# Ledger of designs, part 14: VHH binders against Reelin domain-containing protein 1 (REELD1)

Target 1, 156 residues: Reelin domain-containing protein 1 (REELD1), of Homo sapiens (Human) (a0a1b0gv85r24to179)
Amino acid sequence: FSHGASTVACDDMQPKHIQAQPQHQDSHHITIHTHRTSYAPGDKIPVTVRSSRDFMGFLLQARRVSDHQIAGTFVLIPPHSKLMTCFQEADAVTHSDKSLKRNLSFVWKAPAQPVGDIKFLLSVVQSYFVYWARIESSVVSQQTHSSAHSDDRMEP
Key: E = the ipSAE of ESMFold2; O = the ipSAE of OpenDDE; V2 = 0.75 times the mean of E and O plus 0.25 times the DockQ between their complexes.

## First folded at step 9 (VHH)

Design q6 (from q1 with L98F; framework vhh_7ocj_1; at its last look DockQ between E and O 0.10; V2 from the best seeds 0.00; counts 0 for: pae O 8.6 > 2, unsure alone 63.5 < 65, grease 26.7 > 24.2, SAP .707 > .668, placed apart)
Fold by OpenDDE, look of step 9:
Structure q6 (fold): chain B 156 residues (1-156), chain A 122 residues (1-122)
Amino acid sequence: as target 1 above (156 residues)
Amino acid sequence: QVQLVESGGGLVQAGGSLRLSCAASGFTFSDSAMGWYRQAPGKQRELVAAIYSGGSTRYGDFVKGRFTISRGNAKNTVYLQMNSLSVEDTAVYYCAAFEYVIWGDTYEYDYWGQGTQVTVSS
């Protein structure tokens, strides 16, 4: 099965076939970049994953800081990836094949309604016994309804 | 072409020791996790030991400190030192390598050796 994560992984973001402990969080070589530090409902946020090493599998979600629920949808995904449905359509992204991956770019769309601060969570699978679960991005803060912050600067 | 070639199996008396070797080729060994599995007649294949790229290890519950998995990156070889062997350890031992994994509840292994017979006599 090289066609991506199953919905079984939606909650804990772990490969279920691996009979081993995940790698220590401090040992990962991955960085998640959010191109914004805050957002308003409905905003689109670019998200970049950078890795110093190749990996083959991944699962990416956005979750609310307050209750860890999956939030928002992905509207742009890189090649060799596919959208998933965990709780709602396109609320997660996973790999679509076993090609080597290193740097990935996504666009996440915030829910139309306020959901509070969010973080992006990424699990990466390098090999059968080598994976990192729930690597976290920095917090992206929700803006207040009254703040018209046009910070939609997508990097060219 | 990926190849996993096991060696070191054979007949040994209870209480004895064996050292299995698996020579790997055809893939990036240093970044791969390696494992040993075994299958006894009429039983399911089971994990004996696994070693991560970082050097950490995982052992089956039956190992109880008797076996040690190690890797020699310079020779692209994984080893299984088996001490205090018992008749219950009799099985075909398989070397496994993993280049890619799935996200799911099914076990999928990328590469397997042909296996080496280990027989422990009383």
Scores: ipSAE 0.015, ipTM 0.252, lowest interface PAE 8.6, mean pLDDT 84
Fold by ESMFold2, look of step 9:
Structure q6 (fold): chain B 156 residues (1-156), chain A 122 residues (1-122)
Amino acid sequence: as target 1 above (156 residues)
Amino acid sequence: QVQLVESGGGLVQAGGSLRLSCAASGFTFSDSAMGWYRQAPGKQRELVAAIYSGGSTRYGDFVKGRFTISRGNAKNTVYLQMNSLSVEDTAVYYCAAFEYVIWGDTYEYDYWGQGTQVTVSS
């Protein structure tokens, strides 16, 4: 019976009290797609996690590149997941059960105030005592000027 | 790599006995819960027996005292003694291992063997 990560994992994003070793980053089968390379404060950014292998558990956060602090909130999350509060309400997402997962879609909302460049960090746990911690997305740069009108409308 | 290797399956006449074994590696066996599950064609997988790290046991209702689960921590092996077998016990029997402490109190990993066939003839 699994109901997600606890707040103990908010800082290091590591599974606790299991006998698994973290796997080398070049051996994971997971891609984090941010669908945008830049954002403005308050933007909603679609994020998808795709895996070629089943996994059971995860923890997803967005972090500031400058100081690695958690930033922003998740406003849409997939089935079999739940919102989590590490420092601010809904600033992380974790699994809500041990069902097998492959492709997960999220929407992240940037803070209204500037926080700088961000990246997404994902920890994933598979059923073979195998996990990858802190898999990184590409950097999403904070746009200093909101000049591109068509690129700012990624919402349905 | 976690491995669970079942043995002891086969063909047996109704009323007979079999002893299944599951050799485990790749995790701390003495701290884990171990279990036997079965699945007949067209049916869902169901619990046969489980034994927890503290020695407590659980059995599926259909067992009716006929089966006994035990563990040998020195050999990293879990056993299922199956007596008074009937045709309804025909299934693939799977060994499973469970971790209960994951990211605090709320997450487990299930590991499964490849299964061993048990066939009970009338």
Scores: ipSAE 0.013, ipTM 0.198, lowest interface PAE 8.6, mean pLDDT 79
ESMFold2 (binder alone), look of step 9: mean pLDDT 79; pTM 0.797

## First folded at step 11 (VHH)

Design r1 (from q4 with A50L; framework vhh_7ocj_1; at its last look DockQ between E and O 0.46; V2 from the best seeds 0.00; counts 0 for: pae O 9.7 > 2)
Fold by OpenDDE, look of step 11:
Structure r1 (fold): chain B 156 residues (1-156), chain A 122 residues (1-122)
Amino acid sequence: as target 1 above (156 residues)
Amino acid sequence: QVQLVESGGGLVQAGGSLRLSCAASGFTFSDSAMGWYRQAPGKQRELVALIYSGGSTRYGDFVKGRFTISRGNAKNTVYLQMNSLSVEDTAVYYCAALEYIIWGETYEYDYWGQGTQVTVSS
């Protein structure tokens, strides 16, 4: 467990080593960037985490907006990370070592079947006493059949 | 090579006290959590006490204020003061070092000592 999150954290995305309450969500210094605002089933979506401060641990998931269930899989993860199995294989990412992290890049693969709009959720542990749970990205909307492929604008 | 060496165990009468020591070498635990675990015959290993790098502590439910974990002047040394010992406290006590934060209900420490026997007689 020292090398990543346990499956026990899959649901609430909280570190279990800390008895303290999580930090207020408005106090975090982390941003999750989705390089796309919409997706089609099976699409690969780049996701970037940016932090103004170093952190040691993290847990990243994609969840459906409709029912908050974990969706999709990660197909590319940064160094010092490892894939997790929460609901299905590789549907989450966590840290693999004690290295300090700040900026991370991932690629998430959408399910083959439509699952609706999704958000990325990130929990980070800065120290034994400081963590943020379930930091949210902006919504990535599921494309409808009528929406032209035009929204592939990779936000720089 | 990291080593954790426990000492201070032994035989004590019920109501008595013991002080366990754990000396760590081969690694700087300045940012690590140190802990004591125990395992009685036929029972699972359980957390006794944990001290974080910042000095915060956590204790097992059975401790009930009887035990105190602390760090010595050397950051790599951890102590467990055990007071009001009972027969139920008889176990092998293990020192553990957590080098990195974990996500889970159970702690998986990076390093373990060999253990020291504590026997409490009635």
Scores: ipSAE 0.009, ipTM 0.257, lowest interface PAE 9.7, mean pLDDT 84
Fold by ESMFold2, look of step 11:
Structure r1 (fold): chain B 156 residues (1-156), chain A 122 residues (1-122)
Amino acid sequence: as target 1 above (156 residues)
Amino acid sequence: QVQLVESGGGLVQAGGSLRLSCAASGFTFSDSAMGWYRQAPGKQRELVALIYSGGSTRYGDFVKGRFTISRGNAKNTVYLQMNSLSVEDTAVYYCAALEYIIWGETYEYDYWGQGTQVTVSS
């Protein structure tokens, strides 16, 4: 589709182009900056995607490092993109049109319950034969909220 | 306005050859995938040949090396050289274009030509 990835791509994040294979991971021109190395449950985390080359299509998800399950939701997305429902509403973002894209800004919201370390996965389509699947961000570690669960501490 | 105009069809004796052309305008030809499809009366439309912007090709199983697809990006034209024709090749031949394939889980063509008739006599 020119107007977004379909839900069949929710698990593997692959465009499935006939007679094309994804490019090797070390050849992409993408930086995924998470603006933090750690997060607490319920946090809103800015995420930016920067590319030195134009691209048209993408699919972005946040996933648990431990089992690669989708986690959290997107609460702010750039122009020429749309929210997508893979497992729960607003848990993925995809392109909405053919506009050339280079610098995209998002805000991800962590679940209220602990889900562990997360990373962002991004598939990018530059053209039919030139795409990358499942580009990874650095890990964003979950802060331990041991004090949040303690009844023994002197809290008001 | 997008146009795909096929030419080169006609009547040919079995064993003969034809060269089909498809002149394209109104879209970015050099980035497109171009294809030839055919449809005989009462039959489903079927792939004859497909050529991608990078030059990779795909052919329908029935072609068996008899047909060759090529493209001339300077002329915005796709060609189909058809050799060793048989009566079974009688059909309307259509040119098709995919201007952009951004995220394709299935193939959907953006544009189709009006078709050119190929008739093979015994």
Scores: ipSAE 0.101, ipTM 0.497, lowest interface PAE 4.0, mean pLDDT 84
ESMFold2 (binder alone), look of step 11: mean pLDDT 81; pTM 0.825

Design r2 (from q4 with A50V Y100E; framework vhh_7ocj_1; at its last look DockQ between E and O 0.08; V2 from the best seeds 0.00; counts 0 for: pae O 8.1 > 2, placed apart)
Fold by ESMFold2, look of step 11:
Structure r2 (fold): chain B 156 residues (1-156), chain A 122 residues (1-122)
Amino acid sequence: as target 1 above (156 residues)
Amino acid sequence: QVQLVESGGGLVQAGGSLRLSCAASGFTFSDSAMGWYRQAPGKQRELVAVIYSGGSTRYGDFVKGRFTISRGNAKNTVYLQMNSLSVEDTAVYYCAALEEIIWGETYEYDYWGQGTQVTVSS
């Protein structure tokens, strides 16, 4: 009986079930929506996980695109989830119970120091025999001082 | 029986260095994430560094490049090289490990050492 992913999964985000069969990435029913395409250091980024099917377990992290290191912390998490420590407190989120889940909302806080572009990685366990590992969000680009004008669009 | 035995702590002057070691036995070390945590008097335990089975590392923000975690899988040992120590680094330092387990279980680190005292004098 499971109340969350163990920290053994922090690096590879892989469930270690007996007879577990990883599913083809094209067959998952999950969307990770970041609500932003860019961020500045210290920003809070809403993240929504939507699924067209029920699932019981998950592990969510934010990682640098450049070296895949975990970054930032989660400051708001949905019911039936809990924070966990992979490296620093609150740097990952997992399920707290096996209740059926469909739509989960989170808020991630970027580090105060620049870390570059990030993406979210999500592993989902639908059942003991069915899981998807390391589903990726779109990249959320770190804003730079020189590129801010391209997002202005105040002038026609 | 699982054991984590820290060594290398002691008294050091500010600006100095120490190298902590943690010898592990009784579990599959090469499949485990290994970490160093510290607890100063009156404070909660905080992460210093972690090294994953795949070799990736992460550090607490207060480390600021001063510490380096490494592992020797042939010796079942994890290390913490601590440089440029200050009085704020005074704490008990704990080694922690996760044995390989089936994902889907809720766990903290499975095993903890007894801790080794690091005292930095000015």
Scores: ipSAE 0.015, ipTM 0.155, lowest interface PAE 7.6, mean pLDDT 81
Fold by OpenDDE, look of step 11:
Structure r2 (fold): chain B 156 residues (1-156), chain A 122 residues (1-122)
Amino acid sequence: as target 1 above (156 residues)
Amino acid sequence: QVQLVESGGGLVQAGGSLRLSCAASGFTFSDSAMGWYRQAPGKQRELVAVIYSGGSTRYGDFVKGRFTISRGNAKNTVYLQMNSLSVEDTAVYYCAALEEIIWGETYEYDYWGQGTQVTVSS
């Protein structure tokens, strides 16, 4: 779609308007920042995309590390973006127009049920012929019930 | 208001040629991708050709070098030169305009023309 990604892109996260190969992953100038390193089911996680260059299009998803399935939903998106439905409503975000973008902020909501460790995947279109597919964030680990009890005991 | 007006369709014998034209108005033509689609009776609409703002082109699999899409220099016009036409090319041909940021195999164009009939006789 001209105004954002189509569901056809949900799996491979590649733009379909060009036949060119995506740019090498090591050549991208984009960083995905997760403001948390771990999460519990139902948590809201801020996610920031930073780029040293302007880009026009993007597709953002959260995927399970274990099986690469899309997980969770986005509850806050920046301007010039729109929610997308890949497997469930609002489980992805894409651009709504071709305005120049650089820094974007999102809020992702974890599923109510445990889904394991997750990564954010981002595809970016800098220009018609220049894009990067499936740029990965650091892993955001799912909190296990056992780890919550250990931090409370260090009351001095 | 955006307008796309197709012309150049008609009846042609197999092996013949046609040149379709699409006159575009009401939007920034130079920044848009322009495309041709066709729809035969009882079939789905399919991509014929697209030309992007940078001049690159893409064609449907059935084209096989027979058709050429181009932009006019002076008039916000896109052309489709069709050579070596066959009966299977009979369809309504539609002009379309879209933004170039597309994520998908199928193009959802922003604007469509009314279409022009192309009929190829045996």
Scores: ipSAE 0.016, ipTM 0.262, lowest interface PAE 8.1, mean pLDDT 85
ESMFold2 (binder alone), look of step 11: mean pLDDT 81; pTM 0.822

Design r3 (from q4 with A33V Y100T; framework vhh_7ocj_1; at its last fold request DockQ between E and O 0.07; V2 from the best seeds 0.00; counts 0 for: pae O 9.4 > 2, placed apart)
Fold by ESMFold2, look of step 11:
Structure r3 (fold): chain B 156 residues (1-156), chain A 122 residues (1-122)
Amino acid sequence: as target 1 above (156 residues)
Amino acid sequence: QVQLVESGGGLVQAGGSLRLSCAASGFTFSDSVMGWYRQAPGKQRELVAAIYSGGSTRYGDFVKGRFTISRGNAKNTVYLQMNSLSVEDTAVYYCAALETIIWGETYEYDYWGQGTQVTVSS
């Protein structure tokens, strides 16, 4: 589709191109930067996707590290993209047209309830036979707080 | 109305060559994925070759470097150069077109030609 991935791609994040296989993960030219290593429930996390090569299509999701299920929602997305519903509204982003893309900025909002560590997964279509599936960001850890930090004395 | 018209089939001796052509109309040819498929009697249709609008190509495993797909966007035509033909290449060859350019949701083409017979004799 020139106007975005369909919901059939929600689980495996792969186009179904005739006689095509995803490229080897070592060959992509994509960086997914989360700008943070941790988050609290309800946080908004900036995510940037940068590429040294033009690409036309993509599908972006955030997933729980524990079970790979989709989590959270996207609240800001770049031009030439659109929100997509896989499980709940706005939990994925895809391209809206075939314009060449290089540098995309998003904001992801964590669920209000705890969901654990997350990572972002991105599939990118450079051309019909040239695509990468499920490129991963680094893990963004859910913050854990067990003691107050402003106290300078130990309290067992 | 989409039209795909194959030509160039016929009878050829083993070891010989043929060039198939497929003239296309009724869609934006320059944005299409074009393909050649073949089907021998009693067998499943199988991919011979495919070419994307940007020029990337794919071939069925049985081709083994013997065939070359190409496209002439100025003539809205896709070609299949077939060399070193053997009797196992005897089949009806079909031209196919798909107007998906970004993200495909199928392993099937949208449009098919009527086919051209290729017969390879020993």
Scores: ipSAE 0.225, ipTM 0.578, lowest interface PAE 2.8, mean pLDDT 86
Fold by OpenDDE, look of step 11:
Structure r3 (fold): chain B 156 residues (1-156), chain A 122 residues (1-122)
Amino acid sequence: as target 1 above (156 residues)
Amino acid sequence: QVQLVESGGGLVQAGGSLRLSCAASGFTFSDSVMGWYRQAPGKQRELVAAIYSGGSTRYGDFVKGRFTISRGNAKNTVYLQMNSLSVEDTAVYYCAALETIIWGETYEYDYWGQGTQVTVSS
């Protein structure tokens, strides 16, 4: 792609064009907020990225906690973003231009089949030499069949 | 329409020097990355040098201090000073402009010049 991340970044989520060392994970000013703590197969999960500083580029994925494989697809992306294909169509999101970004909202769709607990991974490029790779969200737990039935039984 | 026009290529003896120029028009590249790439016959295109909007530079591993990329007084002009040239440097050299950040092993520039031939003889 002429704009955004290339598929070569799908695995390690590093900006290959930047020959700088990634910033320390503890130094980032970014938060990934998942609006749910659990999900069922096929669910749509809102994901918000918040930053105290502007950044120009990003790569966002959802990965399984068990084996770190990319999972699910994105069904809603913010402006100045585009969908990517790492393993399957729309399973990642990246920037479409170099406009300054700070707060972004996404909707991720879980696979139809159970894939276990997931977390979102985000890499951001603040400048040509300043980036953070693989910032992690909190874990979003897969609901077990037994727990999905218990929440719908609101006993009248 | 954006145009990138390279000049300064030619034939030079090993150990010699060349200065390539790239004149850009149709777009303001003040916030863009300007770069030089080269492609030898049968080889892949590779990054030679890049200069960022802030003046920071980046070079290919093969450059080893022999080449210098710079911006001229004209904001849309970029130069590549090549010293200590060897026969291995023979290639078509391309000017490129990047207006957006991309993620990849090489820059996927938004705009490319037509290229200029550099031939280094033994």
Scores: ipSAE 0.021, ipTM 0.247, lowest interface PAE 7.6, mean pLDDT 86
ESMFold2 (binder alone), look of step 11: mean pLDDT 82; pTM 0.822
ESMFold2, fold request of step 18: ipSAE 0.015, 0.015, 0.012; ipTM 0.238, 0.180, 0.227
ESMFold2 (binder alone), fold request of step 18: mean pLDDT 81, 82, 81; pTM 0.821, 0.820, 0.820
OpenDDE, fold request of step 18: ipSAE 0.007, 0.009, 0.009; ipTM 0.258, 0.251, 0.244

Design r4 (from q4 with V5Q Q44E L47F A50I G60A F62S G72D S86K V87P Y100Q; framework vhh_nb_b201; at its last look DockQ between E and O 0.24; V2 from the best seeds 0.00; counts 0 for: pae O 8.4 > 2)
Fold by ESMFold2, look of step 11:
Structure r4 (fold): chain B 156 residues (1-156), chain A 122 residues (1-122)
Amino acid sequence: as target 1 above (156 residues)
Amino acid sequence: QVQLQESGGGLVQAGGSLRLSCAASGFTFSDSAMGWYRQAPGKEREFVAIIYSGGSTRYADSVKGRFTISRDNAKNTVYLQMNSLKPEDTAVYYCAALEQIIWGETYEYDYWGQGTQVTVSS
């Protein structure tokens, strides 16, 4: 009934099932939309995954740009998916069954402490032997403190 | 209970042909991937062929062009047609079933048959 990625896949995000074959990154049909280009600690960020083709399996994580470590948690996930724990509870999402999927919506919550810029990584299994690993979103920048305070005046 | 029963093995002369069958029960055959593996004495079990629920196939390089995997969903049966057999094809052949794509720690099939001996003489 319900299936999904195991914690061994947490680091490399690679399917371990036999006969799965990696595809070239530029041949995938998937877009990851973050709906924001920046975030503050504790923010909730909507994430949508859209595909022009059906797929069966996936693994989604958010990672720090600086050191590639998993960060934050998923607080809303779509049907036919389940939360998983790679290092901390709910820090990844995987499929719960092989039903065909196409458009998935998630909400990610940033850690309360600063972790820097992040991006989302997605691995997708389209069929029994066809997959793409580590498809990346655009970077979502952690909002920076502006130290400058000045009133820019001009004489007429 | 899931059951996979192979048949059609035997002794055959080099250059000859055999057709293996694997009758399946206890799971939804039409939704599964079915595969064949083989194991010679003292060697690791090796992949031979797989057919997915949609009908696409994959073969080990050593058998491509000589072996054909097929399925009959009405009979819950997967076949392996083996042509141009060589002595190196001598092994116990196992049927295997994969009920669902699993993205996990190991590359293993969900179910295995008992095996059927194929012996190719020169």
Scores: ipSAE 0.016, ipTM 0.218, lowest interface PAE 8.1, mean pLDDT 80
Fold by OpenDDE, look of step 11:
Structure r4 (fold): chain B 156 residues (1-156), chain A 122 residues (1-122)
Amino acid sequence: as target 1 above (156 residues)
Amino acid sequence: QVQLQESGGGLVQAGGSLRLSCAASGFTFSDSAMGWYRQAPGKEREFVAIIYSGGSTRYADSVKGRFTISRDNAKNTVYLQMNSLKPEDTAVYYCAALEQIIWGETYEYDYWGQGTQVTVSS
């Protein structure tokens, strides 16, 4: 089986077969849409990847903004994709074959516990020589439960 | 059925050379990347080298300048020329075929050979 990313790519999100350096600045043709700007623990967040160019491989993760640790799990993945285990089961998604991909839709589930603001990171492989690593989404902010302690001090 | 058959392993003195061969069948060889891995006793299998369908190559740092991977598409064979061998190169060497895009110098190849033993004596 040679389908998808290996766990060795979980940390740096780089394809190890690629000799070329990642082209971070040329990632203009790829966009990650989170459809939400904030989330609460346990929420399901739709994530869409759009590309103006076809690609064959990818690795998608959600990471905490505070310390860049992988967070959450994916609960819905598109065709020609498979779930990975980096830190925990299903906390990453990668391709399952070399079919051409362009637009992909996912659903990410936030951890049950607060983990702070998150970003989605995407690496894309167009060929054995062309890839983009760690393309970032906009920040999805953790909702702070304003405990409205209504101090209804009922005066006696 | 896909088959990968390694050959050329053996016992060699430090500083010596060996040439490994891997004969492939059952898939479109010319369109596939071919790789070599090795596993020493008590150690994990590690990447050695890869040659892509277009002829580009990549090597592990530990073998750079000493090992050369090549391929003959007419013979459906991939080679590993190993020069300046060291005792640390002692391992079972495995041939691997890659038909899919993968992420990593890892175990995620489509097909694997049975391996050939290389022993380098100090």
Scores: ipSAE 0.013, ipTM 0.262, lowest interface PAE 8.4, mean pLDDT 85
ESMFold2 (binder alone), look of step 11: mean pLDDT 84; pTM 0.847

Design r5 (from q4 with S56Y Y100E; framework vhh_7ocj_1; at its last look DockQ between E and O 0.20; V2 from the best seeds 0.00; counts 0 for: pae O 5.6 > 2, unsure alone 64.6 < 65, grease 26.6 > 24.2, SAP .705 > .668, placed apart)
Fold by ESMFold2, look of step 11:
Structure r5 (fold): chain B 156 residues (1-156), chain A 122 residues (1-122)
Amino acid sequence: as target 1 above (156 residues)
Amino acid sequence: QVQLVESGGGLVQAGGSLRLSCAASGFTFSDSAMGWYRQAPGKQRELVAAIYSGGYTRYGDFVKGRFTISRGNAKNTVYLQMNSLSVEDTAVYYCAALEEIIWGETYEYDYWGQGTQVTVSS
């Protein structure tokens, strides 16, 4: 079964096969573009994963910045990928086959209830010998109450 | 019973060429990644080349375009063409087979041949 990550990888997002060697985070060739810097509950956020080199496998999740818990669902995914359930339906995406992949487009849907700021985490397997785990996107901020000014600060 | 049998090693002069072969049996060859590793005395085993069932290949950095891995699925055989050999290439060369599990917690099968000696003299 060379068809995607198992649910045991939902927490740590690590490939488990013995030939893989983790790579230094600064050496990856992957960019995660979120196409927005902020969102409201229920919004749909386009996400693009781009790579300068071919890769075979991946696992993508959105997580709350506050506590690193998985949030939201994916509503559109590219060919050669499949939805998976880590906590709730469609809250992660993984590869469906070992074909070489380069550029992948997704749409993530924020929960209807507030969950705070989020970021995307991506693990990529380039070959049976090479992987990067938990590559992060920029933060996508949830709109919040107006910022307090200094005269509204809590006193020491 | 998985079996990997290397052949084609031997003594060769620097600048020369060798072609290694590895005959495989006891598993579905066309579904497996095949690789060549080497180990010189006092050194760790290191990747020389790998080829996946989909045709993707990878080489160790020291290869620098001198070696080519290929596979003949009809003959259940993986090959390593080694050109421009130097004394630093002296090692035991091992054939390896892995089930192609791209991701997962499942046990990944890892089979090795007995190795074939390559000795490069000046």
Scores: ipSAE 0.066, ipTM 0.392, lowest interface PAE 4.3, mean pLDDT 82
Fold by OpenDDE, look of step 11:
Structure r5 (fold): chain B 156 residues (1-156), chain A 122 residues (1-122)
Amino acid sequence: as target 1 above (156 residues)
Amino acid sequence: QVQLVESGGGLVQAGGSLRLSCAASGFTFSDSAMGWYRQAPGKQRELVAAIYSGGYTRYGDFVKGRFTISRGNAKNTVYLQMNSLSVEDTAVYYCAALEEIIWGETYEYDYWGQGTQVTVSS
């Protein structure tokens, strides 16, 4: 599975080529930026990954805070990436080749039905022996019926 | 165009040794993992040894310290030193180039050589 993550990684988001333990989460150099702090069902949310170092592989998902289930789909992915199917089509993104990556931009589409607050989870492979699993973004809160205002904060 | 050419195979008595060589061309050898596979008649192809760009090595369970994979000082060569050979080691041995980014339990090698026959007699 050199061209992207296998579906075997969908649950634990770990590369299966390494038997060693992942790097400590506090040692990662990656930031996941959600351009919004809240969302409504069906909304499209821009997500940006920024890294101070190059990496070659990744797996990106959105999961519900309540039960950690994968939610939503990706509708825009950067070059050298491909969509995956974990539970449903295009509900995850992974790399398509081993080209060096650093900054990536995605667009995630929320489910049509309310699923609660979500987080983005990212696993990154810097090298064969160096990877971080399940790096978390900040919470993107589901808007309640009373909050009609979409916080569209697009970070440049 | 990627090419992998194996050499060093042949007939050897049990307990003997062989050194296989693989000459690689057409890709960035230093940045690629290299491996040896073998396939015996009627059996599935299995991993013998792999060496990654960082020098890490992996061996099949049957190797048990008998074989050593290494990169040569000559550019674009990978070797498999096989000691204490047994009849069970008789197979066609294949050189392979591996993309190191693997997100699965199985390794997918991108390129294969034509193979070299290794026969171990009792």
Scores: ipSAE 0.031, ipTM 0.312, lowest interface PAE 5.6, mean pLDDT 85
ESMFold2 (binder alone), look of step 11: mean pLDDT 80; pTM 0.810

